# Designs tried in a protein design chat: VH-VL binders against Probable D-xylose utilization operon transcriptional repressor (gntR). Part 16

Target 1, 226 residues: Probable D-xylose utilization operon transcriptional repressor (gntR), of Paenarthrobacter nicotinovorans (Arthrobacter nicotinovorans) (q8gal4)
Amino acid sequence: MDATSKRLTRTTVASQVRDFIVMEIAQGRLPLGAPVREMEIAAQLGTSQTPVREAFRELAALGLLESRIHVGTRVRQLAEKDLVEAVPIRSALEGIAGRLAANNYHKHAEEVRGSFEAMKEVAEGGDRRVFAAASTTFHRSVVRAAENASLLRAWNALGIEVMTILAMASSDIPLDDAAESHRPIVDALEAGDPELAEHALTHHVAAYLPATAHSNGGVDAAVQAS
Short names: E, the ipSAE of ESMFold2; O, the ipSAE of OpenDDE; V2, 0.75 times the mean of E and O plus 0.25 times the DockQ between their complexes.

## First folded at step 4 (VH-VL; framework fv_tarlatamab_arm2)

Design g51 (from g01 with heavy chain N101V)
Fold by ESMFold2-Fast, scan of step 4:
Structure g51 (fold): chain C 226 residues (1-226), chain A 122 residues (1-122), chain B 109 residues (1-109)
Amino acid sequence: as target 1 above (226 residues)
Amino acid sequence: EVQLVESGGGLVQPGGSLKLSCAASGFTFSGYAMNWVRQAPGKGLEWVARIRSKANSYATYYADSVKDRFTISRDDSKNTAYLQMNNLKTEDTAVYYCARVPYKYLSHFDYWGQGTLVTVSS
Amino acid sequence: QTVVTQEPSLTVSPGGTVTLTCGSSTGAVTEGYYPNWVQQKPGQAPRGLIGDTYNKHSGTPARFSGSLLGGKAALTLSGVQPEDEAEYYCLLYYGGAWVFGGGTKLTVL
């Protein structure tokens, strides 16, 4: 039975490593296209190389990291087409999350309200990358409030943090307005209204699509977050 | 070199008032939120108050235990943060520290002062 | 009223590994609580170690790392040094307010 225990422990540690790398990308400490090194991550998180290597493989399969023989691993260069493709999926998943979260909100109200307040405070600082991270943390708090582990895993697999950075970099919306655009989500959840919450999430997330996607049905140009 | 130096502590009777100062040097003070954290003798740390930068409209926040009695303020021209303490109680006896946080973040309490002792006793 | 809980005391041998945890009375601690870790040695002012769950202060030694573990924030020290003997406090964000844990006294012997 020790082998089974070790395997489950390794899977849990790899998930923590994956979450850490995603957060580093989201906060700009691992820029798009930047190299990422197994030994540095292992040292930074106080773990061995094995769970780090497992996390790297998972992130590569999810399209966030790119590994090449003789070159090493780097953060993938994401384009507007990736955002256009991911947003409808994210909208559907977050709509489901909102509907479920409305019924569980009393158990998760503190985290959701706290994340919303954090996003408002960060918006005042004017840093779009820091705001993107705070916005992602807020959306994850809503998905977590749905109390559906499969939904949270699917949502985490989409690289939402990096897509949020790309969306914020390609937008000139004032951050205060971006933060306030989330208030209808909080209001719907506090009202305990599943239908309103689903609508608020699906409408809000759909607004993340680049303007060019609405007029032409697709985006050909790459967008660089800086 | 980053330095935060607290002053203004001392002995005061219950119901009295004190104004603490936190003088900053070695960094661009106006770019940081400033916090006051206290520690009663032999006890743990307790967050007291925060004032954000001008970019954040000098927004202020307080712990429930001090709300309506304490006022946090700052003077960017003097690189100094203040804590006005009114209607002091014996349970306010503590070493008071100031700590900084960059204006664009919520967290990163990276540098702290050495503290100033406030004793509330008859 | 919210209570943030830490182990009151932990002991580790020089060169060993130790993990300190930080829990909340309101539920699982996530990145949405913006966990911070602060070190305080006897008679000295506190020093920031880690903010935003994983983010090290520039002066924080490589042997320190932050994470989320089992619904709690965690601070791990690998290859502990004698000078790491100190009180360690976690600090969590609750919508404008910050709440400290009770602190963990780490003894290195």
Scores: ipSAE 0.673, ipTM 0.845, lowest interface PAE 1.4, mean pLDDT 85

Design g54 (from g01 with heavy chain S107G)
Fold by ESMFold2-Fast, scan of step 4:
Order: sequence, then C-alpha cells, then structure tokens
Structure g54 (fold): chain C 226 residues (1-226), chain A 122 residues (1-122), chain B 109 residues (1-109)
Amino acid sequence: as target 1 above (226 residues)
Amino acid sequence: EVQLVESGGGLVQPGGSLKLSCAASGFTFSGYAMNWVRQAPGKGLEWVARIRSKANSYATYYADSVKDRFTISRDDSKNTAYLQMNNLKTEDTAVYYCARNPYKYLGHFDYWGQGTLVTVSS
Amino acid sequence: QTVVTQEPSLTVSPGGTVTLTCGSSTGAVTEGYYPNWVQQKPGQAPRGLIGDTYNKHSGTPARFSGSLLGGKAALTLSGVQPEDEAEYYCLLYYGGAWVFGGGTKLTVL
C-alpha cells in the first residue's frame, strides 16, 4: 500500500481521473456530446466515485463537461467545424479585449503576469492538457482585464478550454515555446499600447487555426494560420 | 520514501547570519521548485522564498520582509536547497520549513520537512 | 503590500458543513491566483490539501473541496469529523511569489 501512495505523490487520484477524461476527449474516444457517468468512469479506472465526482467538478469548471438537471453530465458538444469557425471570432474578441486591457492593465497586472508565469511553470512539467488549462486561464485574465462583462460572457460562450485542448493535442509545438509565444501579448499590455495589444492577441489566436482549415476553409483560413 | 530534512537552525544574535539546508531524498529533486516557509511562535505561516529548476535559470523569488537579506539557492548534485540568512532581526525568529511543489500543480506543497528552529535574540 | 484575508475562527458541529473563504486586497480572487489550501494541527508540520484551485493533494479526504465563491477562494468541508479541527491556511500565487492568508482556526464541537 505504501508503494501505491508513493507513486501518487505528484498527483491526486482525482487529477488522474481528470487527465484520463481529458485524454479520452482529446483522442476522440469520448465523443463530444457523449454522456459521462460517475459509476462507469469509477469502474473503468478501478477507483471509487468520490475522486470521479471531484474530477467532474473540475472538468465542468473548465468547460469540458456540462451538467444539467434531469439530464446528467455530458462532454460539451462542439463539432470540429465549430472550432474552425470560432477561431476568427475568438481572435476578434481577444483583440478587442487586448485593446481595452492595455488601458486598465495597472489594475490587473498581477493576475495577467501571474497567469503568464504559471504557463511557463506548467510547461516545464510537459503535460499538454495541464498547459491548455493554464493557457485558458491566461487568456481569460486578459479578457477580464478589459472590464467588459458582455465581452467576457461572449468569450466564455466559445468553449475556449476545449478549443485549446484540441489545438494542443494536434500540435507538436514544444510547451516552453508555446508559453513564450504569449510574451508579445504581455509586453504590449505592460507598455499600455492598445493597438499593439490588439495586434499581438489577434495574431496569436489566429495561429490556433487547425490544419483542416487550410484544406476546408480556403485561402482565408490558410492566410490567418500564419 | 519522500523525505525533506531541514538543518542549520539555532540561536544567533541580531545582525548575525545562519545558513539553513534542506536535504531531499526519495524523488527526482531537479523536477521540483523548492520553498522556504516560516512560522513565528504562536503565529501563522509565512512564505519566505522560492527557487525554480535549472531549466528556468534557478529563478528566485522572495517575500518583501526578507528581500536583500535572504538568499535561496540549490545544489542539484547534492539534492539540497539552502537559505542563507543575513542581517537577522528578532522578527525572523521562527520554525523554518522546507516544502516542495511540482510544476504541474502550482502550490501543491505536497511534502514538508519537520522544520528547524531559528531563534534571534540578544 | 498584498494582504490575503481569512475568517480568524469558525465553529461547526460534527457531521455539519462549513465553508472557509480567502480574499485578496488586490481585488477578486480568480483561478488566475491558483488558490491553495493547507491544514496544520498543533505541533505538526503543515499538510497540503488542495492546489491549483480544485486539485486535491494525494490523501486529502473526499469531504474537502475547493471552489471560487463571491470573488473569493473557498474551502468546503462536508460531513465534518472531529479530527478536522485545525488551522487552515490559503495561499495565492503572485507571479512566482506566494502569499499566505492569516489562517482560520476551525473548532469542531
């Protein structure tokens, strides 16, 4: 029993359950929109329902699962084409956010800088799924710094965490490079330059367009991917 | 078995210096950020200093109360973290704990040492 | 100077539910501050309970859960046991540095 405890010192059972579900979603084995039941996951992983319930709460907070009264818990339902369509919208919304956030940055610098440093720290751990969560937290901190509630609601409606997980899973970019790619955003905000911040965010987000957009989305998608 | 063992505490006069050591065993030391946290008698916990891995050039962070007086360092070849304390004040009297955290989960202070007592008095 | 604020003391009956909160002088606590919770019993070294907002440390009982509530980090204990009587501290992340709250003394009676 000591050996089992020693092997789990870096993670909790709930975190392992969360990582398993995220990997199943990222690999397509747990389809978008599919029901997810605590007892089934617990049986599959040989654990109790308690850590599974905790993992479900965490994944719901991250926007990967959704729970509804009388319906239960499901993987958030997003089609691949919705992700391709969402990137240009996300780019536009985050560009607006960057422009506004540059003017308010002094009030939000600790959270934005902290989230950036957190991305660098988790990148060192090599877990692409954990990095996706940290990246989402960073982008949300910038949107929050815009101090525009309507913008934040619109941004939250896009399923950013799921988009980021899918982008990270399909990419070979080293995580330290992925983290550092956000530095121009931080630099623009620190400088208080609204135009530079808008450009940094729109360019950064546009790079998330998946390879499928090049063949299916035509020349516009291919141009935006650069 | 994961262990963190602090040493180097003791009685010192105000203005004096002490160097604390935190010897680690049972895990890959280089994969963890290391922290020093202190607790004055009958008081709460206070974070003191943090050092990251070689991949981040051993970046260091300090609480304002100890900045410019304390220096955190590490020697990965010896699996040991250090806290050099200079210009000690009576307010620095505390039990000093060594704590690790993994990069995957920020602030998982998952393993702590038993602590070493530092007493600064005239 | 950033101040992290917790309730100094709370009391709960065995089997009851209690929520401890953690606020920051710099504004609302969000997931961007990576809230952490640590338990300490008299004469013992501290023990990690929850990190990175919701992530439980290995060995943390199921009755403990972390959340964000009303602009603060929250630690909820459901079905409190006598052995849960302890000091509870929160930690917030400020770009590499950490700041502890003042601690909450939880009395179970």
Scores: ipSAE 0.631, ipTM 0.812, lowest interface PAE 1.7, mean pLDDT 84

Design g59 (from g01 with heavy chain H108W)
Fold by ESMFold2-Fast, scan of step 4:
Structure g59 (fold): chain C 226 residues (1-226), chain A 122 residues (1-122), chain B 109 residues (1-109)
Amino acid sequence: as target 1 above (226 residues)
Amino acid sequence: EVQLVESGGGLVQPGGSLKLSCAASGFTFSGYAMNWVRQAPGKGLEWVARIRSKANSYATYYADSVKDRFTISRDDSKNTAYLQMNNLKTEDTAVYYCARNPYKYLSWFDYWGQGTLVTVSS
Amino acid sequence: QTVVTQEPSLTVSPGGTVTLTCGSSTGAVTEGYYPNWVQQKPGQAPRGLIGDTYNKHSGTPARFSGSLLGGKAALTLSGVQPEDEAEYYCLLYYGGAWVFGGGTKLTVL
């Protein structure tokens, strides 16, 4: 199979357009809420409108772009409601991932340690948006270590990378603190303790909830009950 | 423009020592990790050592093949990275390249020097 | 100890498409290994092409792209030009240390 066929080339170009837009947002060159026009992206990248339109559709499905009548397409603003809805689900999925990953850690230790060290390197001298990407890569490495394809598909479908980029871009949390907050996860996995790993992941992810959500009954109880 | 210039290579006998220098210009040197990568004649590239920025406490890392014999260091006031090579073996014969990593893009070995040849032989 | 494996040599016709792969002896290569691709022409210093799986250096021609395919990192050249004949090296990140592949010699006929 040759990627230069018309159908494959168009799909590949759309993927490249998608990656370009994601990177522009991650780097802050496309600010949150900024307008994004199909024609302008096509002209900038020297491509036709069709793959750009496909990329816009995919990014809108992921929640990174939104299209509104009379307003056009824009980079989405992360609402508090989005975090209140997504964080408990993410916490439950990553708690399950931690439990399973602890049993398989010896097979995945290089990737998990590498991703953690990369996140620390980016935090010290890096950009907040680049840190969001490194953090997402770390969490995905833990989910992958669970060796459960259905779990990984569900986690990917939740739009974790988009949620992290939007949250970090709008946050002023010190990056060194953000990076170090992941150490208990690595420690639990290295200890091979499924219960501790589940708790570490659940607690870590729950901390992403806004203060208003914490006041109404506790994330730990809701996640563990679910 | 970004430039990296290596120096200090030459002919040395087995068991000898050499100190390589990598002079940097065109960027804020103190914000970047610096690497040494070598290539034996007719062979592939081999990563040798890395030193991180002051923000990361100048943490150093070494390939197993050179651990305990080579020391990487830097002087940010001179925009220069160094590789002190002790107890040299014939297997250390190679062109030594300096390359940078921007911490913002950890995985980007973006700029490389032209290299300096180290020959370990009688 | 860890071995990073590349095809020793590949041949492609001018204007053709070729994909080089980069695998690890310890398991599947993911974005968590931060794959890099470097090009070296005979008698020249290496130059960076791609970092972090698919991020292109500003000087890298549009015909080069990076990806992950089948548990390996991949470098694809579409519309290969004669000047693309070179050795291509991948490198993977192992938490502080980098490991290079053995290199792929790309011949353009």
Scores: ipSAE 0.632, ipTM 0.816, lowest interface PAE 1.6, mean pLDDT 84

Design g60 (from g01 with heavy chain A99V N101H H108Y)
Fold by ESMFold2-Fast, scan of step 4:
Structure g60 (fold): chain C 226 residues (1-226), chain A 122 residues (1-122), chain B 109 residues (1-109)
Amino acid sequence: as target 1 above (226 residues)
Amino acid sequence: EVQLVESGGGLVQPGGSLKLSCAASGFTFSGYAMNWVRQAPGKGLEWVARIRSKANSYATYYADSVKDRFTISRDDSKNTAYLQMNNLKTEDTAVYYCVRHPYKYLSYFDYWGQGTLVTVSS
Amino acid sequence: QTVVTQEPSLTVSPGGTVTLTCGSSTGAVTEGYYPNWVQQKPGQAPRGLIGDTYNKHSGTPARFSGSLLGGKAALTLSGVQPEDEAEYYCLLYYGGAWVFGGGTKLTVL
């Protein structure tokens, strides 16, 4: 059974089209901002336009594609303002999550450690989209370990998986290094140190700010974005 | 296209040893982790051991039930994985399956061999 | 250590819908446990069906779907066929090790 098979199944064609487009974006073969046409994708995959149109609608709802009435559909250009605005919020939320999770870690250790090891295993395969999903799962496991439903709802509202997919598509960081960069978070949680865990999460997430945000004057530039 | 063929099973007395082989074809063997999974007669599946690729230093993992008795290894030049079983116990009686680990989608166990029977009895 | 629990047996009529569940003794099963599902028919080697909670292997029929339900992983079959009568196993990931559930014998009557 080849999960990457070019042979499409009948009732899951739209989901296979979605996965194909996500992989093309994540691997950089479909560049950010590039036009995407239903006819071209249908021809490339040997399928009809109906499942492709369905996939396009789903990807647009997820924020990976952008459809405009007179310009057609494009891979969403990573909006620097979105990361400049969202990363400080994500950093604050995950810092809070780290503090709370350190106190509850014994109840959630298997899930958190498991999701960390999964990132390391997925990194070996070199698939940046799969890694983005694994990374999102890891961060969500830490937020879940905080045992604060309002915090989890707020974190989920930030669209972190979509942002991670787009960031990985534009990044050259080796996936093994990306996975290993999460080790200080796991170590802090295992130590049961709320202050250390908050620092580890805050510092780690801050690294997700675009390089251009650092050259623009740091936090003050981020706060002024609206 | 992808095929895994196990061999080396047989009847052995308690305390004995056996070495299983898994011959792989139809894919770039050296790039994949390999697993062994067993099934006792009339019972469920049990994960036994995994060996990672050279890129991960051939790291090995074992179920607690077989740790220190079983050794998983591989020879990439022969496209073959091995399971050396020492100090066998009657509860090790099972069909042993060789399973490929793709690292994509964490869809472990995508391709399985036909299995080889190991019977431990006096 | 950890026990992964499945219904020992379930029965469904041809064309019907059935959901199998997979739970952990340590707490709620989330996507962080990377639930996998495999099918084994009598006298045959197992075959992969679902990886990472929702992701079907390419050969898996459309009538199979994976999900998370009430703190457990779930495998749902819609429009069950006689050929679906088999043993179904779930696997959960515990950081380097996989733990199989006890299996569910699905009978199609």
Scores: ipSAE 0.503, ipTM 0.756, lowest interface PAE 2.6, mean pLDDT 84

Design g71 (from g40 with heavy chain S107G H108Y; at its last look DockQ between E and O 0.34; V2 from the best seeds 0.00; counts 0 for: pae E 9.5 > 2)
Fold by ESMFold2-Fast, scan of step 4:
Structure g71 (fold): chain C 226 residues (1-226), chain A 122 residues (1-122), chain B 109 residues (1-109)
Amino acid sequence: as target 1 above (226 residues)
Amino acid sequence: EVQLVESGGGLVQPGGSLKLSCAASGFTFSGYAMNWVRQAPGKGLEWVARIRSKANSYATYYADSVKDRFTISRDDSKNTAYLQMNNLKTEDTAVYYCARNPYKFLGYFDYWGQGTLVTVSS
Amino acid sequence: QTVVTQEPSLTVSPGGTVTLTCGSSTGAVTEGYYPNWVQQKPGQAPRGLIGDTYNKHSGTPARFSGSLLGGKAALTLSGVQPEDEAEYYCLLYYGGAWVFGGGTKLTVL
């Protein structure tokens, strides 16, 4: 096998390592500001250091991890301003995803419905971080249903789980209501209606904007502020 | 501390009925989803039925192999889950376990009972 | 009918590393199927090891880890101990319903 083929294989494993780290952050097992060590992650996942190092560099470039010469790698402390900038981008990407997913829904209905039901179950437990992880899994299932690899890579690059944790932490919405707020998305996809699905996703994600942005025109104000 | 104890198993003829019980203690039963999982002699585990908590309207789910024949239920006042088995077939012969799902996480199946044997034979 | 597939049997030496996999007839296994892993030792009731792909029960030894690998769920044991000899089952979530894999008999010798 040539070097290019081997490198592509390593990049694929790195994306799986990346997803694991993001989930650990969402579940609170890897807190914001906590140290993260390449060798520990490699040992935990039974993989070599190379794909772990690649995952760390990718996550650092996306602002989810930060590395300092005498401190090592840590989970970044995100601010409210990061949500104001990221939510409009997420809304646009998920709107596109919803439109495409409506056409492919029959192939992905099982995963999407399952993820929705999972949100209702974890909402019962009352843990907002566990719910954030379940919500992220649901949104990723919709993006995956779009069957567009470039879109999934772009969406994965935004650190969605950490943003969801921050959005949920700043919200007083009961978790049962938060879970149920996703039903219009599922209904639009079940109906196979691309326009309705796009609207449902964009409207839902825009609701994650902090109250200060909403008072100034919501998504439009956030886009202008960026 | 946390315990699940199954009972109600025994020998029954094909076409017969049995009702299994799973008595829970050591935790707040009403907040947890409960499962029945069976294991035929020398075979693997097979998920049979699940009942969610009151917050999820006691929603029930069944494996296709038992739909319309088995009914899962619960009595939170008695900390007990039940499996009503009707029109039993020889293929239903198995050790029946009850297992809980913790309130904060999906699945996990952290605690299981010791099982109760159901033998369907003529 | 969804079929969940595991290796029927695997052998590993004490102190060694082994990875068990869990695949689905419906396509690639993702975190959206909430892969769980359960251990059953001979003559004993099963016990949960891992939920939601990566998440360990508090009683699960550090040597066990969960992951997604090549469109399958994976359970890795590092520094295997003799007491790890058991049947290992994966199960996947389908909207409230669960489907078990056929199980992997792990022999430690």
Scores: ipSAE 0.687, ipTM 0.819, lowest interface PAE 1.2, mean pLDDT 85
Fold by ESMFold2, look of step 5:
Parts: sequence; structure tokens; C-alpha cells
Structure g71 (fold): chain C 226 residues (1-226), chain A 122 residues (1-122), chain B 109 residues (1-109)
Amino acid sequence: as target 1 above (226 residues)
Amino acid sequence: EVQLVESGGGLVQPGGSLKLSCAASGFTFSGYAMNWVRQAPGKGLEWVARIRSKANSYATYYADSVKDRFTISRDDSKNTAYLQMNNLKTEDTAVYYCARNPYKFLGYFDYWGQGTLVTVSS
Amino acid sequence: QTVVTQEPSLTVSPGGTVTLTCGSSTGAVTEGYYPNWVQQKPGQAPRGLIGDTYNKHSGTPARFSGSLLGGKAALTLSGVQPEDEAEYYCLLYYGGAWVFGGGTKLTVL
């Protein structure tokens, strides 16, 4: 439990705590706006408070938790405006990811295709929060296939899983149709076509904008409105 | 209480056939994917077959070791999954477990039956 | 042909911490493989501990946690108890099909 070291692993205790909390939010076990207590999380995970504090700090920096002095930490209460602001940025980042990933797809095909099939299976359960997690897993697999660490860091900073939950809450789309809407992305990557993959990702992410933010131009309309 | 009860195991000669049943209770069976998993004596677990819900057209999946010999099926009106095993080999000797995937998750094998023994020998 | 690999055996003292790993022959294990962990004690049917990388079954003790480490799925037992002596299997999802690892025999001395 060294405080600092020459080498950090990809997964630390704090990273594991962070990922746990993200999943609890996504699955609705930690509702938006709900208080989150360090000692309760530490007890639940069988760890000390130190890595939990680090996870809280990181999640606050990502905009998923917020802390107020003398009040404590809670899950941030997110609204439609958060989607309007984040979706164009996500669309741009994932468009770039698609273009880069098309060159590397063979190396990542098992993960990308597998996560697409997982989304289809998760859709049969009918739970929008579970689907949001599966969708995030798919999109992360595409971003990994881009093999660009800077892109992955930027993408992670957007709080994608929570934003996907908000988008699903704003939509009546059946989950099977939502899952199937990812097929053009997989097809473009399998074709090895960078332009088509960029287009498929950009279009797909732009469809997450709330109906009130939509106009005849989609993402362009949202950007122009800002 | 969720329960899965396997039956239909027994002794059979190589080349023979058996049909296993998995009777389910305590949950909405029609909403779950169902699996068969086997364990040869003194060996580890091996996934055998899976059948998805009606909402997913009862899609089926098989391990390479049993393709074209085993058929998984289900009858939602009886809350029962089946494994038809044909052209049995001595390598198929195992305890066969029924297990479900969670109702709301592609996620884990949460409940297992107690297993039924299939012995393939002369 | 896919293979899921686990340590054949590990030993830990009561109260200690141990991490079991689960690798795939197809490449780095991510949450897209939906890693699961199953416990089996001698003479008993298996039981699910963790699915979807991190999610505990309702009866899973708090000392168990799931994660991704160094391109593998991981099961960490923190504060190991004598009753945790068992065989632990991971299994990974490959687009409809599941593949079990060979199992890790955990000895608690």
C-alpha cells in the first residue's frame, strides 16, 4: 500500500473502488442525488477509507460525485442540459475513435463483436440502466481499438455511463432497437473503412440528444444553438 | 425461493442417448436464459449449451465438444429446460448442472441445480 | 479455439489477501467478456459469486471483490477465512457462448 511508487498498475484499489461506484450509479443502487459515505463504501468493499477517498476525488473530478464542506459527498444530480453539453463532445471523440479503430480492428474484433452481442442479450432483460452499462462497454471497446491513450483519457473524462443513462431516460426506444442501432458501427469497422466508421460513430452518438435539443440538423443544430 | 432440479441422468453405453430435464421454480422462467454445465469426475467445470428466452427467438449455443450431438430446448409452459444427448462417448461422463443467467443481467450464473450424474461406459 | 487460464493453485493464511486471475487466449480481458466467478466447495454444487466483472450475488461476502488487472479479470479475497477454501472458476463470454477456466484451488493454511 505504498502511497507512491515508480510504477502504478492499471488497476489499483482506488481504481477498483471507482469502478464499483460507477456501476452502482449505473445500476440504480446509488440514485442520482443520493449521499455516498466513505465508511459505508469501505465496509462494503472490505477496504480502508484511504482508497475510497481517492476514488471519491477522482469521481468528483469526472463530475459524477460532488462534495460540499460540512454536507458530504453525493451523486451529482444531472439534467437535460448536461446531455446537450456533452453529446457533441462525445460525438467528436468517438468519431475520431472510429476512424482510428478501423485500422486496428482485426486485433480487437473479438472484444468489439462480443460486446455488441452482449448488448443484444442485455436488452432482453428490459432494464435501461443495465443496457446503459452494456452500451458503455461497447463504446469503450471501440475507443480501445483506436489504440490512442490520450483519446481514451479524454473519453473517460466525460462520464459516459451516466450520460448514457440520461439519454435512455429521455427516449422511448425499445432496448432491442437501441442495441441493433450499433450494428452500422460494427459493420464499418469490419469493412476497415475509416471514413465510414467515423460517420457511423458520429451519427450514432448524435442520436442521444434529447428531443427538445433536436432540430433538423441534430448535432450541428445543438452546436449552432450554443 | 429459486430452485433448479435436474433429472434424467443414468448409466448408458457409448453411442447411446439420454435426455436430461431441469425443472425450475420460484422465478419467471420464460425471462431467463438457461445453461447446462458439466463436470467430469475429478475435473473442472465445462460449459455445454445455452438457450435464450422467447424474446430472443430461443437462440441456442453449444460448446464445440458437443455440437451436432447435443440439443438444448425448453418448454416455458412447464418451466423446464432439456438437454437431448445423442451418440454419447465415455468423455461425456460427468455431473450435469443446470444454471441460469440473471433475469435482468447478462451477468452471472447465480443459481445452480444440484446436478444429475451421466455415466457412459460399457 | 479459445482458452481461459487461471492459476492452478494458490495458498493464503487466514486474514490474508489473495488475488486470483483469469486470462483469455484471444487477448486482454475487458468488461466486454462479462467475467464471472463461481465457487465450488468439495462435494457441493457450484455457486455464483460475482458476475459482470464487479457485481456480487446477494449471498457473496463483502471480502470478495471483482476487478480487471493487467489484462485479466481478477477476484480478490481480502481478510480470507478458513471457509473460503474452495475451488474458484472464472468464465468469460464470447458472443453467446461461455468458456470456463481450469479453476484455482485455494488453500487456506
Scores: ipSAE 0.006, ipTM 0.571, lowest interface PAE 9.5, mean pLDDT 83
Fold by OpenDDE, look of step 5:
Structure g71 (fold): chain C 226 residues (1-226), chain A 122 residues (1-122), chain B 109 residues (1-109)
Amino acid sequence: as target 1 above (226 residues)
Amino acid sequence: EVQLVESGGGLVQPGGSLKLSCAASGFTFSGYAMNWVRQAPGKGLEWVARIRSKANSYATYYADSVKDRFTISRDDSKNTAYLQMNNLKTEDTAVYYCARNPYKFLGYFDYWGQGTLVTVSS
Amino acid sequence: QTVVTQEPSLTVSPGGTVTLTCGSSTGAVTEGYYPNWVQQKPGQAPRGLIGDTYNKHSGTPARFSGSLLGGKAALTLSGVQPEDEAEYYCLLYYGGAWVFGGGTKLTVL
């Protein structure tokens, strides 16, 4: 059993608050450097401050927010850079996960296949935040299928949920196409082909890089080297 | 107000056929997936079938217990989901509920009908 | 054959806290199984409570919460009320199909 399964997962409200804030940042409604106030967010979302604080902590840990004593919480100026730097790491980790998962797929097929189908259903709903969550769920299922606790911990530490939301918010790709883009991963895993799975996952992550990340050539080089 | 009303239940002999209807109102029916769930007398709930929205190509899914015997369908112009039941067996005896998934995604089973009783007996 | 397992019955005092669990024979339950919880009171049609592991229906009381615990989906009732006495079913998603658990009969003393 996954070590993470022994614990209660975070509250859904906190996750929703997190996702909301990330979308606000991604869409420019919360500019870099802008203050973010717990009470205001709570009021906007009709929730208490507790889940908002939790969301703030998570986002701070991921480098999207920063809190200073007597100053409050703000969107980090360098938040985008940090996230971009995480992309090649994600690509590498998921590549490894794919290779390992291919050998263990029969044990995890229901979760992986189910999450893929769910993602396709979500795509038709047209909600990019919801889709991002479903996508993350799918990718997590693949990482879990690798049956490597260290890999899963490293992967979780990257803030994949946030990365995925940002990617979806910055892209105009139709969600049905985005969903379908995962099919090669599923096919590779079903085929039990470690190399193909690694390739599919590595390239998939690269395809959803923010446009700004492509311009610097560094991420592409890192992905190609993976 | 969201409403789901099942109809078409009744007594039928083993090997017989019956078609259930679920009439929906109070929401945009075409955008929702619909499910049939049944409950045998004194037993738990059993998922029977699901049909997705048009946007999802009306994809259908069935429990193994009813596969190839039952057919779920829908008519969005009539706001109605159907369950065609063929080759009925005694074990198919149950109250049949229709249930909505509140999103184009599977979401949750938020609204249920009151159910219609199907009795398969000699 | 995939089997979803729930506690057959649980008892809780008014004002108490109780957690129902939902396990899968396929392995640890995760968000990928999109756990749902349905309530059914005696003589009534079922009612949806929670979907997508955590998401409450608008009519679901705040005292209900969904989570993942120990490789299972969980439904927690904090501050149980007498009206919460009912059968609770979990559903897990398997690539388009749903599978119900056997249900948990919750008795409120």
Scores: ipSAE 0.470, ipTM 0.801, lowest interface PAE 1.2, mean pLDDT 89
ESMFold2 (binder alone), look of step 5: mean pLDDT 92; pTM 0.941

